# Designs tried in a protein design chat: miniprotein binders against Serine/threonine-protein phosphatase CPPED1 (CPPED1). Part 3

Target 1, 314 residues: Serine/threonine-protein phosphatase CPPED1 (CPPED1), of Homo sapiens (Human) (q9brf8)
Amino acid sequence: MSAAEAGGVFHRARGRTLAAFPAEKESEWKGPFYFILGADPQFGLIKAWSTGDCDNGGDEWEQEIRLTEQAVQAINKLNPKPKFFVLCGDLIHAMPGKPWRTEQTEDLKRVLRAVDRAIPLVLVSGNHDIGNTPTAETVEEFCRTWGDDYFSFWVGGVLFLVLNSQFYENPSKCPSLKQAQDQWLDEQLSIARQRHCQHAIVFQHIPLFLESIDEDDDYYFNLSKSTRKKLADKFIHAGVKVVFSGHYHRNAGGTYQNLDMVVSSAIGCQLGRDPHGLRVVVVTAEKIVHRYYSLDELSEKGIEDDLMDLIKKK

## First folded at step 5 (miniprotein)

Design g2 (from d1 with K32L K35Q)
Fold by ESMFold2-Fast, scan of step 5:
Structure g2 (fold): chain B 314 residues (1-314), chain A 94 residues (1-94)
Amino acid sequence: as target 1 above (314 residues)
Amino acid sequence: STAEEVLERIVELAKEVVELSEKYGNKEIAELATQIIREAVEALKKGDEKRLEEALYLLRMALSIIAQELGNPEVIKLAREAIKLVEEAIESLK
């Protein structure tokens, strides 16, 4: 399958931007609107987790296919249509170079092709997508398959930033790529300040924290205390309202100053007691309101009236 | 035969995996595994079955991550032994 054919289907980010939302058309407030956020479909993890498979990419993922198909069907039925569907990393379970990676990738591409073409996909890289310790090669592979690992786009006067959080976790094998993202991020945050965007929102796979900015280092599920404080302070200074993440396979989060950290549970394998689900995020001129829905709830009942009323009321 | 006896064996095997992880230079994951082991032991001591179950699932994840990161046969073997004991402990709590 050619890159051109695949690129059109997913609205792939290129040149650090997303063509589905041209900045010229999206820089002014046109809200309210909403989008759907999912995380960790992670094809292969349910089987790998259930069997204790430590040396493979998980050799079965039919349940993840069914769950992700249910998510897509639920999203496609929503009226009005969401502005986009963002997947906050760990698209597949098999790490770069591991067995089943190609098959998991092709199956996820097939499922995602069923998303209504009017609803752009926003894809965030996770550690399973580019490796716990990324390299130039693993980043290039991701960019060929899914699009840019970090980029920005505008929707209705709101600036969205997608970050490769693996550069914050372990940049030891690609320090120049980490430095390039840092420089790019500082430029984007400067633009947010200068243009007085209605809101700035960040998507990254690894949470800044799970409960509190001052919590201890987890060494896997949260960014180190020094790193998360530096990032949080930069975000607050630029007027970022919320960071959305996956990785934890449980709903979690907290608030630091006026910055919300929102950790969304998985479409795929659950590691806590949350149902498989999606987060509905409503953006108004004054606030960002969100709520996690099980796949069954969203499929059967749609979005609750209190959230939908926010979209109708300005 | 009891969750307590199974957990003691899991802690022993997990410490062996942590030592191998440190030897091969993966200090951050070794620290994570150590913290999770400590959490599971504390949950058991306090009789908090819900917290113990959560800690056991998290320990299983840490063991899998260590095995995948290092990729060496001895670590994979020990991690799989520990994961089987975690399954046994979880079943005993049902």
Scores: ipSAE 0.007, ipTM 0.315, lowest interface PAE 9.6, mean pLDDT 84

Design g3 (from d1 with K32Y K35S)
Fold by ESMFold2-Fast, scan of step 5:
Structure g3 (fold): chain B 314 residues (1-314), chain A 94 residues (1-94)
Amino acid sequence: as target 1 above (314 residues)
Amino acid sequence: STAEEVLERIVELAKEVVELSEKYGNKEIAEYATSIIREAVEALKKGDEKRLEEALYLLRMALSIIAQELGNPEVIKLAREAIKLVEEAIESLK
């Protein structure tokens, strides 16, 4: 199906922007506000992981459906409503061309249709969404299904950048697309500097690092040392405060200079000891404060008062 | 080395990591890694380069998780060596 199909239920990013947040209305500071971040619902992974299924896309994902429905229900109950809900990649487990991909995609669309219409959905591509080695075809498929793989938007004077981190991992089959993102990113970072944005925040699936900028290459969960340092330096120069990622299925991160790297654990399959959860991110004029909540905590108690009180400060 | 030689060495190192994972009580990850190794071997026998590449990426993921979760220096060293060889194998398929 094309990106313009009449049956599309999501407000897809198009033309490297998100129409839910018109730039002309959002360029001035109007905070504080908050948003919700989830990662790796990855329908199919729990079964694939438990059975050693490396051939198919995971033939059962009912648990991931229930977990993601719980996440949506928890978000919908929040008052005041978050500005948006961002999913930091690996929306489904089945790689391009694999069995169960279509069924996983349609089930995720169904679950995400239940998100309150007042809460825009921001979608980030992960390696399972476009392939570990993306091609023009896998990128085009993602863009038709979910929207642009990289784009920017403004909310209350804060610049948000969504990046396709697979171009940083392995651009060998689509070097022109990687170059296009690099040029676009340099332009966006220049705009951030020129407009003196309150904050600039990056979403990408693969973390720059898990603990430290100087850590060894993991070859899967972190970007290579040369790449992460180059990107981190660009971000720092432009005034980016934080990068949010998924991919690791564990909470992790650290700080390099004035840049925070925040790795958020999964809504779906956990590969560590963290509960299935969501990250609440509060943006004030002075700082960005965030906290990971289990789905049960957020469902039962909502957001803790110390975080919500930050939104009441002018 | 040939792709076959690299894969054989990856299999040997990965099996050592799997055995250590079982010894330290991480049966689920050990079983997953074992299944991925089997899949990579079968993909190579059938000449299915796309299937092999996908199996190698999953194996890299499993080995990295085992290394991180166990925190054992011997496991970490073996897993890192295997991951490096997996990365070389993936690059050779391009």
Scores: ipSAE 0.008, ipTM 0.360, lowest interface PAE 8.1, mean pLDDT 84

Design g4 (from g1 with E87L)
Fold by ESMFold2-Fast, scan of step 5:
Structure g4 (fold): chain B 314 residues (1-314), chain A 94 residues (1-94)
Amino acid sequence: as target 1 above (314 residues)
Amino acid sequence: STAEEVLERIVELAKEVVELSEKYGNKEIAEEATQIIREAVEALKKGDEKRLEEALYLLRMALSIIAQELGNPEVIKLAREAIKLVLEAIESLK
C-alpha cells in the first residue's frame, strides 16, 4: 500500500491535527459525549505469547482478526454513535522491517475499514508500530501508513492530545524529534490553559505508571520515574484530568494528585486475567467516567444505563 | 565478546527468576510467563540470530509480568536486572 492509498482508509491525522474534528466547530463545550478506547489489537502476538514460539513468532493472527472484527461490530451497533474510536498503540505485532508486518498491516486496515464512517479513528503509535528505539525512518513509515505520531484535536470543548511515548522511553536515535514533540506539547498545554478547555485528555501507548507515581521503574511497562514525574507535573499544571494508555495488556492505573492514569487491557493478546475488551469513556462538563467492557458484554448488552444516562444530560 | 557476556548473564538471571517463580507462583499468569522465559532461554542458547530478537522481546515482557505477579522483592530485583540487560542486548544487535 502506498501513502496515498492508506489515506483513503480512515481519517488520518495530518499537520498535527485531525480533520474529522474542525476546530471552528469543536472549541466550545457541546457535551456530554462519549468515545470508545481500545488498545493492543497487536495482530500476531497471541500465537507468540501462548506458545512461547520464538521460531515463527507472530506468523498467525486469525484470533486477533476475529476479536477486532467483534470490537468493530459492537462499536458500530452502539446508539448514539461514539464520537470516535481510539486505538492506544501496538496496532500490529511485527516490528519495523520484520516478517509479517505488511500482511498484519493489510489485515488490520481491512478490519478497520468496516468501522462506521461517522466514527473517526484516532490512532496512537506503540513500540511495535515504530520500534522500541524509534528512528526518523520508523517514525516516517508510521506517519505514511497511519497518520501523524503526535497531534491534537478538539471535541465539544475538550482538548485531546496524542503523544508518541517512545520518545520518552528511548529517544537516543532521534533526539531532535523528541525535542520537537516536547516543544509542541508545551505549546498545546499552554493553549489548554489559555482557552480554558472543559477538559484536557492525553492518549499515549506507554503508561506513566501502573499503580503509583512513586513505583519502581519496570524498564518496559512504565515510563522511568524521572520522566513520568516530569510529564505528570506538566499535565497537572495544564489541567489534564486523565492519561489513557495500553501496552500492559491488563487493566491497571491509579491517581496522582488530580491526574488519573488509566491503563486499558487489550483487544488482542491478554497478559493477565482481563477479558478481551474495550473501554467506554463518558465526558461530562464536571467529570470523566469510564468502564472496561469485555467484547462479549459490549456486543451482547451494549453500554450500561448508568453510563448512558450521563450522556442524556444537556 | 561483550554481547555474548550480556546474553550469558541474561540466561543466568532468567533461570533464577524461573526457579523463584516455581516456588512462589500465581499458577495461571506466572506459569504462562515462565514458559515464555524457558523458550526464550533455549533460543538464546542456540545462538540463532533470527530467533534472538523475538526471544529478547518475549523475555522482557515475561520478566516484567513475573515481577508484577509475584511481588517478591528478590524476584523483582532479579527480573529488573535481567530486563536492563535485555534492553542493552536489543540495542547492541541493532
Scores: ipSAE 0.159, ipTM 0.635, lowest interface PAE 4.4, mean pLDDT 86

Design g5 (from g1 with I76R K77R)
Fold by ESMFold2-Fast, scan of step 5:
Structure g5 (fold): chain B 314 residues (1-314), chain A 94 residues (1-94)
Amino acid sequence: as target 1 above (314 residues)
Amino acid sequence: STAEEVLERIVELAKEVVELSEKYGNKEIAEEATQIIREAVEALKKGDEKRLEEALYLLRMALSIIAQELGNPEVRRLAREAIKLVEEAIESLK
């Protein structure tokens, strides 16, 4: 595939960084600013969940297309423009090798082409994007299609880390790739500390926890207790303020010491009672403030004045 | 095969989880999750090899919802046991 194809619809992460935000230009505090977070558009899940379509990766996804188009339209209307739009994994439902995967991928690419070119896309891998047990092949496929599975970028003095959480869930078929991410992460956290970043923020698909650090292992929706505690402690030591995740298809989360775990509900299929929606995240020098909006609320009324006033504060 | 024995055990545990969840659970979340469990169990019973993998993933997801939403320790324990067997079955398909 040509380099032009790789950059055609969005700014693909390459070389463990995102070219849309060159580190040298973004190392100093230049906030406040905000970004938009969505999760789990997961084209195909509504049909698969409701009908048990076990042969296919969900053979219908028109509703997910409409919802994601509504999300894009709402984002494009925001003024000032958000700094970026992050999708926290499970871009499509069909797992590697499953029917409908190619069609779901092409439809999502088509929808994402409508995102304002001034708003970079930040794409996080989910289990449906690379498999519950990733392999070198499934990771490579993701990287060709969407960009790097883990990377970092800076915006206005804030370090953002995108992690492949499937290496934490089950690295048994790619232990060397998991080790590479671990080493890279330790280096990034060291850089955050050395550069005295204003904030460090993590995006990963699978939540560390849904309510508390000491909660029982769910075996699917949260990372194992040993893994989540190890990661949380690393994040806290490096000054990470918040981890944003999807995967649960409900709004959830909690706080462990000074680290917030924020689980955002889905653009696509809901597994709880939250509306289809997006999270608005405002970053100020002192704090990170966020709020979940239904797609209808954001489309009709935009962002509430109390959040927008934080952006105008400086 | 060992896999067939595991599937039979999964079906039995899932049925017990459904029955207890209906007794002790949050009505709306439990009802939605237990319906998914029932549908997954029927797919497993039918022996549809092509549908087996997705049925196991749906079952694991629904059992996880039950384990998370229900505060009853016995229901959580049974759901966790069923999830472990579902994981074993999924691994055997790889």
Scores: ipSAE 0.000, ipTM 0.215, lowest interface PAE 15.2, mean pLDDT 83

Design rb (from R1 with E32Y)
Fold by ESMFold2-Fast, scan of step 5:
Structure rb (fold): chain B 314 residues (1-314), chain A 94 residues (1-94)
Amino acid sequence: as target 1 above (314 residues)
Amino acid sequence: SPAEKILNEIIRLARQVLEQAQKYGNTEIAQYALQIIREAVQALENGDEQRLEEALYLLRMALSIIAQELGNPDVIRLARQAIKLVEDAIETLQ
């Protein structure tokens, strides 16, 4: 992509950073603030799920377009504006090489161009974006299209880490890329400790766990027990307060020691009874408070006063 | 009761689908469907009244996907038998 395009509407991460939030301006506590989190718009999944279309990338996604447009319109109306809008992976349904992938990608880009330019987009890769077993080629395709697959940025004294969780699920075709992320992550967590960040927050597509750290491996929706325990230990040692994920298409999560695992339900296809929605995340000096809103609730009533009142207090 | 007998048969058939499908299902849509079947069966076994209707609808959809996805005649037969009972149970709840 050209330099002009790279700096465009998506505020694409480059060089493992997000230019919209320069570290020199954002390293000191300047909260409270809030951001909006969505997951799994996954254009194509509603049709694929309802018809059992396992061989194609889902050949219809008009409902997902409408839902994501509603999400964008709701976000654009919020006052004050959120600091950023993060999408926690599975941007489209069609896996690398599958039919409809290009069309789904272009439609999502069109919808996301409507996000207020004052609200940076933070894009997280999911398994449908880079494959269940990523390769150097599928990772590179994602980076060209959406920006870096892992990176860090600072907002008001808070460190945000975006991870490619597919390297934790199955790195067999790209072990060097997995090792590079592991080394980079250890360096970022060291920085978090040394700089005494107010909070450290992680975004990754696959949850560490759905309910508890000791739960059984489900072989798809959670990371393996050995992997999630190693990651949780690293996060806890570095002072990470919360991990936000998608993937499960339902609201879920739990707490392990002082680490919260928050699984947010989908903008697109639901696999449980949660409404299509977005999570509002308020960051104060003392704590991180969040609440899931249906798209209708957020569109019609905005954010409830009890959450917004947290932002009014320094 | 007849209703409890139908729910027990649904659970039995769904568990047989899970056992047989584990040999054949490795696509993502099959993995989604198998996980939904596992969760729905657990909700039904636990007697979670608030999840009953949700569990039955999700089970019906997931079993349909497994029947299409795996192509194995025994899995298809078991899934279709379970779907019929789930549809009967849903109709009873309406």
Scores: ipSAE 0.007, ipTM 0.335, lowest interface PAE 8.9, mean pLDDT 86

Design rc (from R1 with E32W)
Fold by ESMFold2-Fast, scan of step 5:
Structure rc (fold): chain B 314 residues (1-314), chain A 94 residues (1-94)
Amino acid sequence: as target 1 above (314 residues)
Amino acid sequence: SPAEKILNEIIRLARQVLEQAQKYGNTEIAQWALQIIREAVQALENGDEQRLEEALYLLRMALSIIAQELGNPDVIRLARQAIKLVEDAIETLQ
């Protein structure tokens, strides 16, 4: 039972792909188009954070429900409809085996069922979804609940890659699963080069970096310097233009050579000064343009005309 | 010496982990790991040279448990910083 199930339409990733976007129909450029990105609804964190007890709090998440319902309602009102809605990890706060995990999961599934059937859900795993140190068991639980932890799909000639970034953070309890993702990723990046995709875009929970490639290791919010440089170089070589992440609960990012690192702030608990919000991402033949909107801005005013004009012109 | 500087930094970070994690460590596993950290830090501070390697291995294990059990980003960051230095110290002793 995936939370991406909506009425009679199932949007869960299986077999390292997303059935909502059949490759045979999506391999040619058919843009421009746009999609919506959210991160860290993380049901349970607001109370845990406010009490200063992120490990024993989280037994209330009504505010996160309301915020995520507002997000869904805003997305459903958009015209034309976005191609998909991606959630960049930390779907719930309670880590594997912890109290409230089942209840948080069921409530998020209920909220996500309200997403318009025409808008596929793309779900990315975060550390709270599979653990800071994932195991075969926690990965399997995620895949059973939400769909594959890493996969690829095509939309209008653009290749999208969803990665399990916890394997880059600490694969010590599941080294074979990390190796499998590494091999799969190398194959997908080879396909991106061979097929001359219009763009390649990566979604992963943990940012490569928060400001610059050479920044110091944060030991939590960014990937280690050695790991981020190896990944960034692979992405650049394959023509990946942008990596989108959550995890930081603040808007951040930077550019390394021709690769943009975009860190999107949270639908749920904020750790900085950004409003609860969503990122609108417009994909044109030439470029990828994005902008963060508060939930209130998007609900009340929709997407600004300058972005929408990009969708209508080509 | 460089080794003494690393050991002092390990003790400092481990004590910061204890201060932060004591506010959140209400599970039996977390409490057990915090006790192991306290004992290992005490051995290092008391200059138990014969137990140095044992204390470092126990500290690495207990810090890893804390990083797995607790969801507080600040505690996880401090624990992982300490683990990195413990690993560097263990390599130096071999």
Scores: ipSAE 0.006, ipTM 0.478, lowest interface PAE 8.6, mean pLDDT 87

Design rd (from R1 with E87L)
Fold by ESMFold2-Fast, scan of step 5:
Parts: structure tokens; sequence; C-alpha cells
Structure rd (fold): chain B 314 residues (1-314), chain A 94 residues (1-94)
């Protein structure tokens, strides 16, 4: 049986890849195309944040359900269909082992089952999904529930890398798993260079930085200065154009040399002035162009013509 | 105990953040973060073990937000010191 059949109702990454995008068919440029990026639906956080509810993420997440359903409905209406829908971590609020985690997970699975089956889901782990300090057990639980925590796939000559950024934040309880990801990443970046990919794009939950490479350590929303510089240099050397992240619940980012760091705001709880929303990402042969849309904007007006025209130019 | 010493230091720093940040915290985001810090401090002071871990997670997030929202050097310094201790406490509890 296929990985998707074994994994349940949606496409799960298995064996460090996505079966929906076979490398043999996707290694050469076949763009332009676009995909949709969301982050932090994080069922439970709105109640926890608004009330100061320290009782395991609160007992209400109906607003997050409605927002995520609106996101799915907006995506399903798009024509042409996006190549995939990526969720950049913090799928639910309840940490591993905490009350409401099972209920939040089942509700999110139900909502995600409504995504058009022609649009593969790409799921990235966040700190709430595997713990601030992951263990072999929390990583295994995530992989059973959602699919591999790190993997690669190709779409039309573009290499996409999904990383478990919790190994960069605090690998103290699973150093062997962190080392395995590091070796795998170095191999993938080497492959990108050898095959002369059109672009390489990274998805990870925790941003490298929020504004600049040299900014101070935040100890929560950005990776440590030493870690972010090491990763950024590896990405630049391999020709990575952009890193997309969530975690901050605000739109943010900056550029370091030729690498863009893009922090996308949340589908769920906002911690800034941005609306609940999704990022549209258009990939052309020459450039990657993206724009954040509120859920209402995307639902009512769809994607603006200036972005859609980029897909038609070939 | 060592754990009590760490928690007491977190509470002390978080209360200093509340005192300094109140002068500057007039945005909706700042007020929400300050309220979360108050609730988390109360949970830590009450010593309910189930609530303590969740309080530490929310406190860490709220302290980071208030530091970035206000940009005041004293608030940033105190918040970052508290966040580091919160990280150490969360790691110890796991």
Amino acid sequence: as target 1 above (314 residues)
Amino acid sequence: SPAEKILNEIIRLARQVLEQAQKYGNTEIAQEALQIIREAVQALENGDEQRLEEALYLLRMALSIIAQELGNPDVIRLARQAIKLVLDAIETLQ
C-alpha cells in the first residue's frame, strides 16, 4: 500500500519525500507555478492568549476552526489550483501530552480533509507540535500523526526543503536526530548544486531572523545568532533563494545577501496588527514573488491579476 | 530547592518587566502581553504543577512580545533575562 493510504486522509511525507511529486517527473523546469502558504492555525491559542488561560491551551478553539475552514474554502476556489498548500508549523496549541491535544488534532484533521485532493498538503512541525525541546518520542508521535518532520520534494525544477527547526532551537534531548537532519540537509543542498535547480526554497517553523541577520537573540522567535548565520551561509552557498517561516504570528523578515527570510503571519491567533491570512507565492524562472492576503481578501477577490499574470508569461 | 530558586527569579524579573513596561504599554498588543504576564505570574505563585508548565510557555511568549513591541532597553534586558530562565525551567521540567 502507498504512503498516502498508510497515512490516512491526506498525503503524508514518508522516506524523506512526498509521493505526490515524484522526483523523476519534477526535476526539470516546468514553471511558472504558485503555491499557498499558511502558518500557525494553532487551535487553542486565541482563548489561551485572550484570557491568560494557563490550563493547557484553553478549552475553546471554535474561532480557529472557522478561520481555517475559511482558508481551505478560499484555496479550493482558486483557478488554476495551487501546486500545494504548506502549513509552516504550530498546527495545534496543546503541547505533547497535554489536555485538549487529541481533540484539537482531530478537529484540524477534519478541517484539512476538506482541502481539494488535487492540492497536496505540506506539513511543517512547530514547537507546539513536537515540544520546545523535542524527544525521540515526540518526533515519532508527530511523524505518525502528520508525516515526516523533515523531507524534500521537487516541483517543476524547484527544490523544496522542509526542516525541523526545533533541532536547531534545542537538540539537547535528541542530539542524534539533530545530527541526522544536518547530514541529510548537507546532502540535499549538494544535490541542489549538482542538478542546478531553478530555485531552492526552505520551509521551517522558527525564523532565522525577524529583521536582520545580526539582530540580537530573542530566545523564542528567532534562532540563535550563531545557528542562524551557519544555516544562512549554507543556504546561500547552495543557491537557496528564500526561507519561509511562521512562529511570530506577525508578518516580518529581511534579506541577507541574496537570501530572503520571510516570516508569515498566522491563520489563527494574531500577535500583531496583521489580519488572519495566507501567503500566495509565485515561482517564475527568474524570481519568487509573494504577497500576504487576509482570509477575507482571498475569499472575496481571489489572487490579484499582477501575480496571476506572472504565471501566464512562462 | 533549585527549581524554587529559578521560579522565584523568573517571578521577580517578570514583575520588574511589568513595572517598567506599564509606562510605555499603550498599544493593544502590549496590553494583551502585559495581561498574559500577570496571569502567568499568578499561576507560578500559586504553585499548581499542571498550570506551571503552561504558564511558563505563555510567559516566555508574552515577555518576547512585550520586549519587541516596546523596544525599551530596560524592558528588553529584563524580559530576555526572564525568558532565558523560563527556557531553563521548561527544559528541566521535561
Scores: ipSAE 0.124, ipTM 0.639, lowest interface PAE 5.1, mean pLDDT 87

Design re (from R1 with E87Y)
Fold by ESMFold2-Fast, scan of step 5:
Structure re (fold): chain B 314 residues (1-314), chain A 94 residues (1-94)
Amino acid sequence: as target 1 above (314 residues)
Amino acid sequence: SPAEKILNEIIRLARQVLEQAQKYGNTEIAQEALQIIREAVQALENGDEQRLEEALYLLRMALSIIAQELGNPDVIRLARQAIKLVYDAIETLQ
């Protein structure tokens, strides 16, 4: 792809920032505002899951295309427009090097091009995007295709941090890249404290926990107990209010001290009883309020008045 | 080989999960997860190299789902043991 396609079409992160939100213009409180969060469109998983297909990693994904198109259409109809649309990882199902990965990627790019140009797209890497055990090569491929795997941006006095959570899951093949993210994160959290940001909010694919900080290791859907406690303590110390994640394909979460862990269910394949959906996140000066909407609810009725009233109040 | 020993232990534990879960699992979500476990175990038993990694990924997801869906202590224990070994198997195969 050309530089214009890479930079302009999706408002992709470069140099650990988003050009759509210059820090110089966004460092002061200018809320309230809202954004839309989706997770796991994961083109290919519905077929792979429903059939137990271990052969080719899901060779059909028309349903995921339709669901993601419905999500984009619903978002484009919202008034006022959301500040951005974030996708919390697992953009496609096919792992690096696997069949159908190129086709799934091109179809998702096509669908995402329909997002209103006034609504920046924020992309978070998931395990299917860079591998369960990432390498320098799989990280570079992601960055070339979608933009930086970790970065920060400011909106109306609020600091947003996007993290590559695969470095926390298994950094064994890329320890220097994990070290670089750790150093960068510590710097960003220091900036949050120094600039007295209104809120700091984290997006990462893998949840810290699904229900409680002290829950047992799941070995797949949550970060290990030692890792999640270290990260949670860093976030709490820096004043982070909430971590948003995908990965679980079900709505979940809990609170540890003053930190909320919010796990959002999938646009694509569901692994529980939740509908295909999107999370509306309202940011006020005092608090962050969010609610999960089915695609049908959001498409037909938009955002409920109690949430919309929050963004109209000063 | 070390990989074969890990895979055989995963198969053994997954089979035990299937046996224990049959006593309790009758929700749609439980039945879907159990079917995925059956398909993945068959792929691992057949030793098809192209299928091994994908089978392990699906198996890990399905084992976690069945453990949470049933909430039975024996199923949870067996599933978590298998999931931990799946992680080790994937690392060894790569």
Scores: ipSAE 0.209, ipTM 0.667, lowest interface PAE 3.5, mean pLDDT 88

Design rg (from R1 with Y57E)
Fold by ESMFold2-Fast, scan of step 5:
Structure rg (fold): chain B 314 residues (1-314), chain A 94 residues (1-94)
Amino acid sequence: as target 1 above (314 residues)
Amino acid sequence: SPAEKILNEIIRLARQVLEQAQKYGNTEIAQEALQIIREAVQALENGDEQRLEEALELLRMALSIIAQELGNPDVIRLARQAIKLVEDAIETLQ
């Protein structure tokens, strides 16, 4: 093991799995547990948004560095430690080939190396990470930098699925990659049903919907009505309880039948009224309970006792 | 007429894309696409019925490039909304 591997190892997904959670040890219920979800640190967006220029990758991101460092420090102080820290896409603002992308990426890697090694990172691709219209080249770049764009892992009897939602948004330049994910997803959902997992949970960058399944197409912040209904029905039939997403930079969501759609606001740039924050997600045998915390709240006070009591029931 | 309403809405959205993209548009590809949008909008505004389908196809293509090249959510949403109306208009003409 090199010093770099020992000191700041990222738990990158490879071969459509996450080695930090071996299926052999994680397939049986071992909860309750909790994890932390963040979205859209998106280094570069705060300045780009404030100046009205969202296309050149933003040439300053010190605020996003400080906010993400605050998030990491808050997470590292939690007791007991969360099982993992998931980032639901838009890791950096600069799209593939744009200015500042390399610098934003290296700064985010540096910040994320400070995450406690006992807390695996789960990284989800967003449109800024892979492009609004992904290509084989942009997907390959993401996989080299951060790990697989879609994969599954088990934690204490719960199946987690990470999806590349850009294939649902616009697969026109990579239809074979979209087809491969669709086939893989159908296989994973079949496994969820056959193994009677305690829960199945999906992470993807783009929300299925922002408020309701029948809402009009937003053309950016939600998946198209035909696509979201097809995916939601597949998830429901497989027993998926919740989909977690970012992308909207506001807290939002709703319920369709027995499937919850949970949209989390950003660590970085806010587009609504929510504070910069993280979502705490508690998984019990019976239910999934979650709450959005501002970075200041989580840093100063930690997780509220009502959620922690669900974890400490043993 | 319903067709006039759709066409006017397409022109309105495309013009909003042009207005917003003036603040951005840092690539040669984006600049070329914006020029094609200008030309297509002019053809639609001039009411050249023989070139209507051609103008709509050029507009759809150029708006698609803008939605792929630019990162501003408002511009992308406007472009994609315009594309949907353009596709509906083209289908109606066939």
Scores: ipSAE 0.207, ipTM 0.665, lowest interface PAE 4.8, mean pLDDT 88

